# VH-VL binders against Pyroglutamyl-peptidase 1 (Pgpep1): the designs that were tried, part 3

Target 1, 209 residues: Pyroglutamyl-peptidase 1 (Pgpep1), of Rattus norvegicus (Rat) (q76ic5)
Amino acid sequence: MEQPRKAVVVTGFGPFGEHAVNASWIAVQELEKLGLGDSVDLHVYEIPVEYQTVQRLIPALWEKHSPQLVVHVGVSGMATTVTLEKCGHNKGYKGLDNCRFCPGSQCCVEDGPESIDSIIDMDAVCKRVTTLGLDVSVTISQDAGRYLCDFTYYTSLYRGRGRSAFVHVPPLGKPYNADQLGRALRAIIEEMLGVLEQAEGDISCCHQL

## First folded at step 14 (VH-VL)

Design uh1 (from ug1 with light chain S94H)
Fold by OpenDDE, fold request of step 15:
Structure uh1 (fold): chain C 209 residues (1-209), chain A 120 residues (1-120), chain B 108 residues (1-108)
Amino acid sequence: as target 1 above (209 residues)
Amino acid sequence: EVQLVESGGGLVQPGGSLRLSCAASGFTFSDYWMSWVRQAPGKGLEWVANINQDGSYKWYVDSVKGRFTISRDNAKNSLYLQMNSLRAEDTAVYYCAKELPYESWAFDYWGQGTLVTVSS
Amino acid sequence: EIVLTQSPGTLSLSPGERATLSCRASQRVSNSWLAWYQQKPGQAPRLLIYDASSRATGIPDRFSGSGSGTDFTLTISRLEPEDFAVYYCQQYGHLPYTFGQGTKVEIK
């Protein structure tokens, strides 16, 4: 019985500041070319660096696709590795977006929890990906910053009950090219899905006891 | 059948106020973002404001910020636009528009519009 | 804001001819979040195309949209008498939502 394809949503960001070409979107486009296998229905979106757009779009994507996982990709100008973010934060957003807007409350979700952890074991993902021997280094982080990346991540974590991930990538060519980043994303997401599946299986076994 | 019916337009002096209403029917009103779009006489279209399903998000074009307030009453299937400190440049036909769901935010249904004329 | 520039300003054609309308954005429209509307005199706009190429419900197949990034096109394969109107493009990828200035399709 062909297992029904489950949706995975992956997003990258559009241009902002010095990033006329945002490496995150380039990486996501490369991922789209590669695909995530036949069992995954992959949907990709470019997210403008706009708080309000994120506020509307992210919940809408969760509702539309009912995805098993939403992965957000962003660029970090300081990063030299691909970074898996473990946690999203609700407060502290003071930076203006491309629309010169900032949430008045400086919060993502009013009365939301201070932080939300992804239900994905990012340490396990990192370890597994590293074992694959890719030409890309992967690291983990607990803090994605207090700008659109973390705002997006928290929003998604909140709406998806933790079934979200955020991946920071270095600027394009520094040190990785588009192809490398695309392959890295594919590997990372595949391992994320594997970890999620394993976790669900373990829960099912515990409830049968 | 989806229907949007605007009302409340009229002649007002500069600095005056007007409240527009839009009565919606034929769809689950509370499930959709709603917008106001205006068109000055003989001119193009301009998005004015929109509001999400529960009214927690209200967005405006810069030219109306601080002067206009969009609101909705889902129990009454109604959209509103409170317009204060009206200016001559606010003269337009104001359309109530339904937005498409999810990530597509085009306006799939429009009312027939209500004319607002701001003149001394 | 994203400025949408439509061209030509006026398109004079005969029934049965193909109409090609252009909409150029001042910056990239994310995810091709662009719509096309038709407006006839004294009427509200009608949605034709959304997401650059998706035809709205009830819209004839002679209307098609294409494009991505900054360049978008509305095509009417064979003009019907009822197609003579003003056409607007609109982006909803960035706030504020913006419209083009319109292209008038008129009878030659």
Scores: ipSAE 0.931, ipTM 0.963, lowest interface PAE 0.5, mean pLDDT 96
Fold by OpenDDE, fold request of step 15:
Structure uh1 (fold): chain C 209 residues (1-209), chain A 120 residues (1-120), chain B 108 residues (1-108)
Amino acid sequence: as target 1 above (209 residues)
Amino acid sequence: EVQLVESGGGLVQPGGSLRLSCAASGFTFSDYWMSWVRQAPGKGLEWVANINQDGSYKWYVDSVKGRFTISRDNAKNSLYLQMNSLRAEDTAVYYCAKELPYESWAFDYWGQGTLVTVSS
Amino acid sequence: EIVLTQSPGTLSLSPGERATLSCRASQRVSNSWLAWYQQKPGQAPRLLIYDASSRATGIPDRFSGSGSGTDFTLTISRLEPEDFAVYYCQQYGHLPYTFGQGTKVEIK
């Protein structure tokens, strides 16, 4: 009986500022070409660098796909490694987006928690991925910054009850090319799914006792 | 059958105010984003404003910001557009439009529109 | 804002002919979030295509949409008498949502 494919949503960001090409979207497109295996129904979306679009789109994607995991990919101009973000934050959004907009409250969710941690053991993921011997270095972070990346991440963490991840990638070619980033994303997401499955199995065993 | 019926249009002087209403039926009104789209006489279409399911998000085209307010009453299956400080360039047929669900935000149903004329 | 430019301004054709309408965006439309509408005189617009290529409910198969990025096309494979109207493209990939200026399909 072919196990029903579980949905995974992966997003990258569109152009912003002087950057006509966003490395995160390129990486996600490479991931799409590679796929996540036969058991995963992969859906990819480009997210405009717009707060309002994120406010509408992210909840809609959770509702539409009922995904087991939502992974957001963003670019960090200063990064030289692929970075797994552990925590999203609700407040401090002051930067203007591509529409010259920022939330009046500077918050993602009104009366929401100050921060939300992903339920994914990112440390475990990082260790596992590193063991694979990819030509990409992976690191961990507790702070994705106070712009669209963290705004998006917090939104998903809030809507998905922590079943979200955010991955920062370096700019394209600095040091990794599109193919490398795509392969890195695939490996990371596969390990994330593995960690999630293990965690759920452990909970199920505890409830049967 | 999905129906959207606009009302409240009319003649108003510059600087005046008008409130448009849209009565919705034939679908679960509270589950959808709703928009106002206008069309000046003999011109194209312009998105004016939209509102999410519970009214927590209200977005506007720049030309109406600070002057127009979109709202909804889900118990009454009604959409509203309060228009203040009206200008001649606001003269148009105003359409109430239902948006598609999820990530597709096209307008799948439209009312017949109500004419707003701003003239001295 | 994204400016959508439609071409041609007017398309004169006979029933049974193929119509090809173009919509060009000033910048890339994310995820091909583009719609096509038909409007007849004195009527509200009618949704034909959404997400660049998805037909709306009840729309005949002679209508098809294609394209991505900045270039989109609406095709009417065989014009019916009722297809003579104004057609608008609309993007919803970026705020504010914007429409093209329209293409009039008229009978030759």
Scores: ipSAE 0.931, ipTM 0.963, lowest interface PAE 0.5, mean pLDDT 96

Design uh2 (from ug1 with light chain G93A)
Fold by ESMFold2, look of step 20:
Structure uh2 (fold): chain C 209 residues (1-209), chain A 120 residues (1-120), chain B 108 residues (1-108)
Amino acid sequence: as target 1 above (209 residues)
Amino acid sequence: EVQLVESGGGLVQPGGSLRLSCAASGFTFSDYWMSWVRQAPGKGLEWVANINQDGSYKWYVDSVKGRFTISRDNAKNSLYLQMNSLRAEDTAVYYCAKELPYESWAFDYWGQGTLVTVSS
Amino acid sequence: EIVLTQSPGTLSLSPGERATLSCRASQRVSNSWLAWYQQKPGQAPRLLIYDASSRATGIPDRFSGSGSGTDFTLTISRLEPEDFAVYYCQQYASLPYTFGQGTKVEIK
């Protein structure tokens, strides 16, 4: 009688560089406390800032959970808004990670597309969330950088056939506290699930031709 | 029943080479990452290397990089460790280990080990 | 890299007593990706606990794990004579994967 719970995976990053406490992981922990309702199985992970670990972990999470959506959360030190990233990029990965490692190919997937767009309509999500009157400003970007954030995003988009999103958050208290960021993530993810459900319903209806 | 059987250990002079083998049975070998873990006599455990399902990712502890090569042959259910430029510090019992699937990368099954001795 | 420090070095207890083994990490172990192994003399290690608290297949329920962050504990609720062994903790959260130096549990 009861519908199966949808699986959603949300990740934040561990410490790196000047970020001894990573706002992205703190925000994801606040999201976990709030949950995504009784219809969603929320699984959270802290991702170490290591290319090799990302290369192994992200495919494993997709395989284990068969999630409806995977959302990666990262910190942007210069940002003052919560940012939805439209796409991930395959190449340009030259920065050393926490293990002093960098992929020799400088790319996520050999011979993969230069860029992969999320199937989530980020403009629609941003509009819907803004209409809610949230105490956090939400904006859109097409460039998550060329380090572990974008590396993770592209890897996830590739493995999940576009059913992934990346959300950048500003540092804690500049200007939002952990509770504000957690509530913002919940609202954003709920809208992402909504637009995915609508898109799937529309495609199913059209295929009745 | 999962079984891992190591072979190929022995005495070797410093600078020499040795190839270890591990025969796997009782599980679908190609579905899992595999590791080598070593233990020097009277000492603790040290992770050495691992390899993914199709061999496209091979990871090593720094002390063996450039000297050791991990490989696998899924048709033969076999894991290998080619050890070159051996040093006295490489003297240890070498264990073949199966990793848990997905994100829980502990070693759930171990072989009985094969002893490598690098004479000074 | 993450250094794991186990305490005590040796634990001498009688059968039936509760054993508590500590593993402390130099850095936070993400997602509680920490395992415990038992190694008896002349044998390979055996997985007891993974992900800090999950019991491996076939491990008796007298073995339990707990902890998060930097502090982890293996508990043997009622020590049996066959539990004489060395116990190792191991993290797989950050490369390189590392083991603690071991705690020897001996029956007095």
Scores: ipSAE 0.762, ipTM 0.892, lowest interface PAE 1.3, mean pLDDT 91
Fold by OpenDDE, look of step 20:
Structure uh2 (fold): chain C 209 residues (1-209), chain A 120 residues (1-120), chain B 108 residues (1-108)
Amino acid sequence: as target 1 above (209 residues)
Amino acid sequence: EVQLVESGGGLVQPGGSLRLSCAASGFTFSDYWMSWVRQAPGKGLEWVANINQDGSYKWYVDSVKGRFTISRDNAKNSLYLQMNSLRAEDTAVYYCAKELPYESWAFDYWGQGTLVTVSS
Amino acid sequence: EIVLTQSPGTLSLSPGERATLSCRASQRVSNSWLAWYQQKPGQAPRLLIYDASSRATGIPDRFSGSGSGTDFTLTISRLEPEDFAVYYCQQYASLPYTFGQGTKVEIK
């Protein structure tokens, strides 16, 4: 019996400021070309650097696809490694987006938790990916910043009950090319899915006892 | 059949106020985003405002911010637009429009519109 | 805001002819989040196409949409008498949502 394909949503950001090309979206496009195997239904979206759009789009994607995992990809100008974010934060958003907008409350979700951790063991993912011997270095972070990346991550963590990940990538060519970033994302997401499956299995076993 | 029926339009002086209503039927009103779109006489279309399913999110075009308020009553299947401090440039036919679900935020159904004329 | 420019302003054609309408965006429209509407005199707009190429419910197959990025096209393969109207493109990739200025398709 062909196991039903499970949905995975992956997003990258569009242009920001003077940057006509966002490395995160390029990486996601490369991932789309590679795919996540036959058992995964991959859906990719470009997200504009807009708070209001994120507020609407992210919940809509959760509702539309009922995904087992939502992965957000962003670029960090200071990053030299691919970075797995462990935690999203609700408050402290002061920077203006591409629409010159900022939430008046400077928060993502009114009366939401101060922070939300992903249910994915990112340390385990990082270790597993590193063992694969990719030509890309992967690291862990606890803080995705206080801009659209973290805003998006928190929104998804909140809506998906922690079934989300945020991956920061370096600028394109500094040091990794598009192909390298795509392969890195594929490997990371595959390992994330593996870790999630194991965690769910453990919970199911505990409830049967 | 999906139906949207606008009401509340009329003649008002500059600085005046009007409240537009839209009665919805033929679909689960509470499941969809709703928008107001206006069209000045002989001109094109302009998006004005929209509201999410439960009213927790409201977005506006800049020209109406601080003057217009979009709201909804799901129990009554109704959409509203409170317009204050009206200006001549607000003169238009105002349409209520249903948005498509999820990420496809086009308007699949429109009312027949209600005319708002702001004139001294 | 994303400005949409439609061309031509007026298209004069006969029934049975092919109509090609252009919509150009000042910025990239992400995910092809562009719609096309038809409006007849004294009527509300009607959705024809959404997501650049998806035909709305009940829309005849003579209407088709294509394009991505900044350039989008509405094609009417064979004009029917009822197709003479004003057509608008609209983007919903960024706030505020914006419309083109419209293309009038008129009978020659």
Scores: ipSAE 0.669, ipTM 0.872, lowest interface PAE 0.9, mean pLDDT 94

## First folded at step 19 (VH-VL)

Design ul1 (from ug1 with light chain R55K S94N Y97W)
Fold by ESMFold2, look of step 19:
Structure ul1 (fold): chain C 209 residues (1-209), chain A 120 residues (1-120), chain B 108 residues (1-108)
Amino acid sequence: as target 1 above (209 residues)
Amino acid sequence: EVQLVESGGGLVQPGGSLRLSCAASGFTFSDYWMSWVRQAPGKGLEWVANINQDGSYKWYVDSVKGRFTISRDNAKNSLYLQMNSLRAEDTAVYYCAKELPYESWAFDYWGQGTLVTVSS
Amino acid sequence: EIVLTQSPGTLSLSPGERATLSCRASQRVSNSWLAWYQQKPGQAPRLLIYDASSKATGIPDRFSGSGSGTDFTLTISRLEPEDFAVYYCQQYGNLPWTFGQGTKVEIK
């Protein structure tokens, strides 16, 4: 049975704070140069650090592309590894964005769940990527940090019924360069797609809900 | 054919109020974000406000926050701009504009505009 | 706030000539989310180009857009009599959305 081309959306963030050149966007641009193979339509976007723009853009990307997977990439100034985030959180958004705005409700979705787990088995992805022997260390986290990264992740998990992932990257050169981060993202996303494809392949279309 | 028709402009004193309306036809109004854009006489364009499909998100340029309120009535295919505490610098032709869908938020259709003059 | 500076302020050309209009942003415009509009006297603006290089519906092939980051260009390959107007660029990459001050293309 021939599978259609998979649409995958990958985002990085624009400038904010000390990150005049955001490592996450640079890494996503390197990923775009590499591609995800002939079976994947890869779409990349730079997300402005603006809550209002995120609230509008993320649902629009899900609607436009009907993607199999949306991966958001953010920078963590404290990280020394590439980190896979297991879940996003709905509340606690008090920090002002680049427009000096924060949501009045301090949440992503009113009356939404407190947290949403990705349907992607991040432990499996991390294990599989680690066995590839990349020159980049990959770890797991459950807390994306209650700012635009976590806000974007939760919004995407909610809209995409859990078919989203968040990857934190360290700043450029601390310790990885742009090329290393791009290749790491490619490997991680390829494994995520593999895990999703395997899970779907185990379910017959004749099964009941 | 997409049509946007503004009304409600006029002469008003500083501190006064006006309510602009925009009647939409030729497309499914409730599917799109809508904007107001203004142009002072002989000057360039300024984005003022926009509103999403169900009115749950409203964005404003800083100069009008707290004074202007954008709203819509999807049953009437109508967009509104309530303008309070008007100032001389609000004098402009006000255009109703339809935004493109998804992530490309340019203004693909505009009304003819309605003139608001704020003068003592 | 992103300031868009258009040049030249006025471009005096004859029908049949190529027009090149520039729009420079004070900061990088995310995803090349930049549009070009034409405005004739007494009329509303008309969308020509969106996302830097995509033609709007019904726009003639002589109009093209290019650029990314901070530098964007509108080209009219061969001016027609109906092309003499004011042209505005507009960014929707960062809030608030802003327009350039315009370039007037006029008959020489």
Scores: ipSAE 0.780, ipTM 0.893, lowest interface PAE 1.2, mean pLDDT 91
Fold by OpenDDE, look of step 20:
Structure ul1 (fold): chain C 209 residues (1-209), chain A 120 residues (1-120), chain B 108 residues (1-108)
Amino acid sequence: as target 1 above (209 residues)
Amino acid sequence: EVQLVESGGGLVQPGGSLRLSCAASGFTFSDYWMSWVRQAPGKGLEWVANINQDGSYKWYVDSVKGRFTISRDNAKNSLYLQMNSLRAEDTAVYYCAKELPYESWAFDYWGQGTLVTVSS
Amino acid sequence: EIVLTQSPGTLSLSPGERATLSCRASQRVSNSWLAWYQQKPGQAPRLLIYDASSKATGIPDRFSGSGSGTDFTLTISRLEPEDFAVYYCQQYGNLPWTFGQGTKVEIK
């Protein structure tokens, strides 16, 4: 019986400031070329660096696709490794976006929890990916910063009840090229899906007892 | 058939207030984002404000922030625009518009509009 | 905000001719989130194209949209008498949503 294809949404960011090319979007485009296998319906989107757009778009994507997982990809100018974020935060957003806007409350969701953890075991994902022997280093972080990356992540964590991930990538060529980042994303997301499936199976078994 | 019918337009003095209404029919009103778009006489189109399905998200063009309030009543299939501190430059035909679903944020249906004239 | 510039301002053509309308954005429109509208005198705008190239419901095949990034085009393959109107492009890739100033297609 052909297992029904499950939807996965992956986003990258558009240009930011003087940077015409965003490594996160390039990486996502490479992922799209590679695909996630026949069992996954992959949807990719470019997200502008705008708080208000993110507030509208991210919930809409959840509603449209009913995805099993939403993965957001962003670039970190300070990163030298691909970084898996474990936690999103609700407060502290003071930086202006491309529209010279920031939330008046400096918060993502009014009256939302201070922080939300992904339900994905990122440590397990990191370990599994590392064992694959890729030419990309993967690390874990607890803080995605207080800008659009974390704002986007928290929004998805809140809307998707933790069924979200955020992956930071280094700038292109520093040290990884587009192909390397695409392959890394594919491997990471495949392992994330595996971890999620395992967790769901464990819950189902517990409820049958 | 989808129908949008605006009302509440008229002549008002600068600094005055008006409340526009839009009655929607022919679709599940509560499932869609709604917008107000205005057009000054002989001019182009300007997006004014929008609101999501349950009113939890509202966005405005900068020129109306703090003066205009968009709202909706899903039980009445109605969209509203409260306009305060009106200015001459607010003079326009105001259209209520239905947005396409999800990330396609174009306007697939429009009302016939209601004229707002701000003049001394 | 993203400024959309439409060209030409006025396009004078005869029925049966091909019309090509341009919409240029001051910056890249995310995901090609661009729409085209038709407006006739005394009427509300009508959606023709969304997402740069998707045809709205009930729109004739003679209308087509193309483009990405900063450059978008509306094409009317063969003008019908009812196609003489003002056409607007609109982006919804970046807030605030913005419209072009319009192109008037008039009968020669």
Scores: ipSAE 0.012, ipTM 0.579, lowest interface PAE 9.1, mean pLDDT 92

Design ul5 (from ug1 with light chain G93S S94H)
Fold by OpenDDE, look of step 19:
Structure ul5 (fold): chain C 209 residues (1-209), chain A 120 residues (1-120), chain B 108 residues (1-108)
Amino acid sequence: as target 1 above (209 residues)
Amino acid sequence: EVQLVESGGGLVQPGGSLRLSCAASGFTFSDYWMSWVRQAPGKGLEWVANINQDGSYKWYVDSVKGRFTISRDNAKNSLYLQMNSLRAEDTAVYYCAKELPYESWAFDYWGQGTLVTVSS
Amino acid sequence: EIVLTQSPGTLSLSPGERATLSCRASQRVSNSWLAWYQQKPGQAPRLLIYDASSRATGIPDRFSGSGSGTDFTLTISRLEPEDFAVYYCQQYSHLPYTFGQGTKVEIK
């Protein structure tokens, strides 16, 4: 019996500042072209660099799709590798978004935990992806910054009970092109799904004992 | 059948206040974002404000910020727009509008509208 | 804010003809978050299309929407007498939500 397709939501960010083209969105579009296999129902969205939009959109996406995983992709001007973020943070958001807005509380979720870890073993994902021999280097990070990237990540971690990931990509061409980033995202997400499946299987086995 | 019925419109002097109400029926009111949209006589449409399911988020067009307050009472299936410091340019038919769910933030149902006239 | 410019301002056609309405955005509309409305005199607007190409419930199949980015189109394949009205596009990609100035479809 063909297992029902499970939904995966992937997002990238729209333009911000001097960047008319956001590498994260380009990478996500390349991923969309590639797909995640026949067993995955992939949904992609562009997210404006706006706190209020993120606050509305991210919960809505969780509700709409009931995804098994939500992956957010952002660009880091400082990154030279594709970076898997392990943790999202609730406070410290002081930077103004494209609408010149910042949350008054400077936090993502009122009375939420200080930080939330992804339930995905990012170390394992990183190791697995590295063994694939891609022409893209992958690293891990504990801090996605205190701007829209981390805000979005925390929102999803909170709403999805940790079933979220955030991937930072370098700017386009520095050093990777769109195709490379798309392939990297595909590989990463596939490994994430594998790790999640394994973790669920282990839990199921433990409950049967 | 979904119904939205606005009330509270009328003639008011500049600087005055008015409170609009919208009574909703035919759907689970508390599950949806609600908006106010206005239309000046013979003009186009202008989004004014919206509010999320529990009222924790409220957004406004800049021209009404600090003067208008959107609110809702889910127990009464009612949407409100408190309008203070009214100006002549606020003269319009005000529509209550239901938003689509999830990320499709269009307005699938509208009330008949209530006319607000600000004039000396 | 995103400014939506509709064209033409007025479209004069006969019943049975095809109507093509344009909506151009001053900025890119993310995820094709654009809607089309019909408004008749003395009535509230009615949703026709959302998400650029999704037809609202109860809307006849002669209405269709297309486009992405900054350029969007509403098409009425065969005009019915009841289709003569003003049509508005609306974006909900960015706050504030904004409408086009409208296109009047009138009988020739």
Scores: ipSAE 0.715, ipTM 0.884, lowest interface PAE 0.8, mean pLDDT 94
Fold by ESMFold2, look of step 20:
Structure ul5 (fold): chain C 209 residues (1-209), chain A 120 residues (1-120), chain B 108 residues (1-108)
Amino acid sequence: as target 1 above (209 residues)
Amino acid sequence: EVQLVESGGGLVQPGGSLRLSCAASGFTFSDYWMSWVRQAPGKGLEWVANINQDGSYKWYVDSVKGRFTISRDNAKNSLYLQMNSLRAEDTAVYYCAKELPYESWAFDYWGQGTLVTVSS
Amino acid sequence: EIVLTQSPGTLSLSPGERATLSCRASQRVSNSWLAWYQQKPGQAPRLLIYDASSRATGIPDRFSGSGSGTDFTLTISRLEPEDFAVYYCQQYSHLPYTFGQGTKVEIK
C-alpha cells in the first residue's frame, strides 16, 4: 500500500552570452544526486536561455508531470546569498535571448496580472531554513529581474496557479561550491513542501467550520 | 494509420511565391505542434518552421524569417507554408512533420514530401 | 546554433555486424534532447530514437541510443538487410533545431 509519489520539477538555466557554465544548472544537478526522499519524484531540466523555448517548455512540464511544486533556479552574478523570490512580473522584457529574440508584447501573458505572488510563504521558508544552520545564507526578494529568470517564474506562476518558486544562487565559488548549493536547494525545497502541506491543512480546517 | 500528405510543390522563379499544404489524418491534429522540414537535393535535413496547437506560436529558422509564414486550419486538419520571395537556396523537398508531445520535440511522423524548385 | 557532426561519413559493413554511429555537438545538448532518424532513398526519415535513448514506437530493440552533453551514439547490434540507409541525428534543445550531416551505412 504505497502512496503516489509527489512530483516536483526543478530547473536550472543553460549557458548564455559568454558564460559556458551556469551555476544554477550545476546546483540543480547536485540536488538531483541528493534527491528529495522516497516520497518525492524529482524531475530536473536545464532551460535554454530562449524566450520561445520557455514559452513552450514551462506549460509542457506542468502538463506532463502535474507537479505539486515547480522550482526554478537561476544565477545572480552579483549575489552573495541564496535568494528566494516572492513574486514574478508580467511586463518589461526587452533583453535579447540567445537567439537574439525578445517578445514583441514585452510581457509573459497578454492581459495577465501585473504580478503574481507565489502561494509559498517565502518568509516562513527563509526562517525555517536559516534555523537549520546550513553553511549557506538565505535571503528573500520581490524582484527576480526582467529577463529569462523572471519571465520563466511568471510563466510558471501563471500556469501553476502560484505553486512555483524561484531561487537565485550566486556564481560557483563566490562564495559557495556546488555541494553547498545543492544541499541548500534540498533544504529549501523540503521546507517549501512542508509550508505547502501546512497551508493546505489550514484551509481544510477552516472549511470544517 | 497516421498519414501526412504534402502538396503544392513545383517549379517557380526566384522572387516568386508558393503555398504548400499538408493534409493530416489518423490522429487528433489540433493536439500537436507541427513542423516543416526541408532537404535540398543530395543534402541533409533542415528544420524550417513549426506552429503550436492553436497557431499562437510560430517559429522559423533565420533564413526564412519574413519570407515564409506557417499556418494551420484545425477544422480542415491542414498545415500550410506560404513561401514568398523565393530564392534558389530554397530548392528542396519539403516535409510536413508531427512533433511528439510535452518536452520531447522529435518528429515521429513525416509525409513523403513535395518538391519545390526555384530556378530562373 | 548547435552544429552536429556525425562520424563516420560512410560505414561499410555486412549483415549481422554491429554498427556504431557517432554524433558530436558543438555545444551541450540540454536534457539529452537528441533524436536519431533513418532515411532510405526516396523516402522520408523515420524516427528511431528520441531523448538520446528512448526507442520510438515499433522500432526493434537492435537499435539503441546513448550519450549526453556533446557526445551521442546510435548502435545497431546486428545489421539486417533493411538497415542499410542514411542515419541522421537531430537536437531539439536549442533553437534552431538542427540535424547532423548524416552517416551512410552501406553493404560491403
Scores: ipSAE 0.789, ipTM 0.898, lowest interface PAE 1.2, mean pLDDT 91

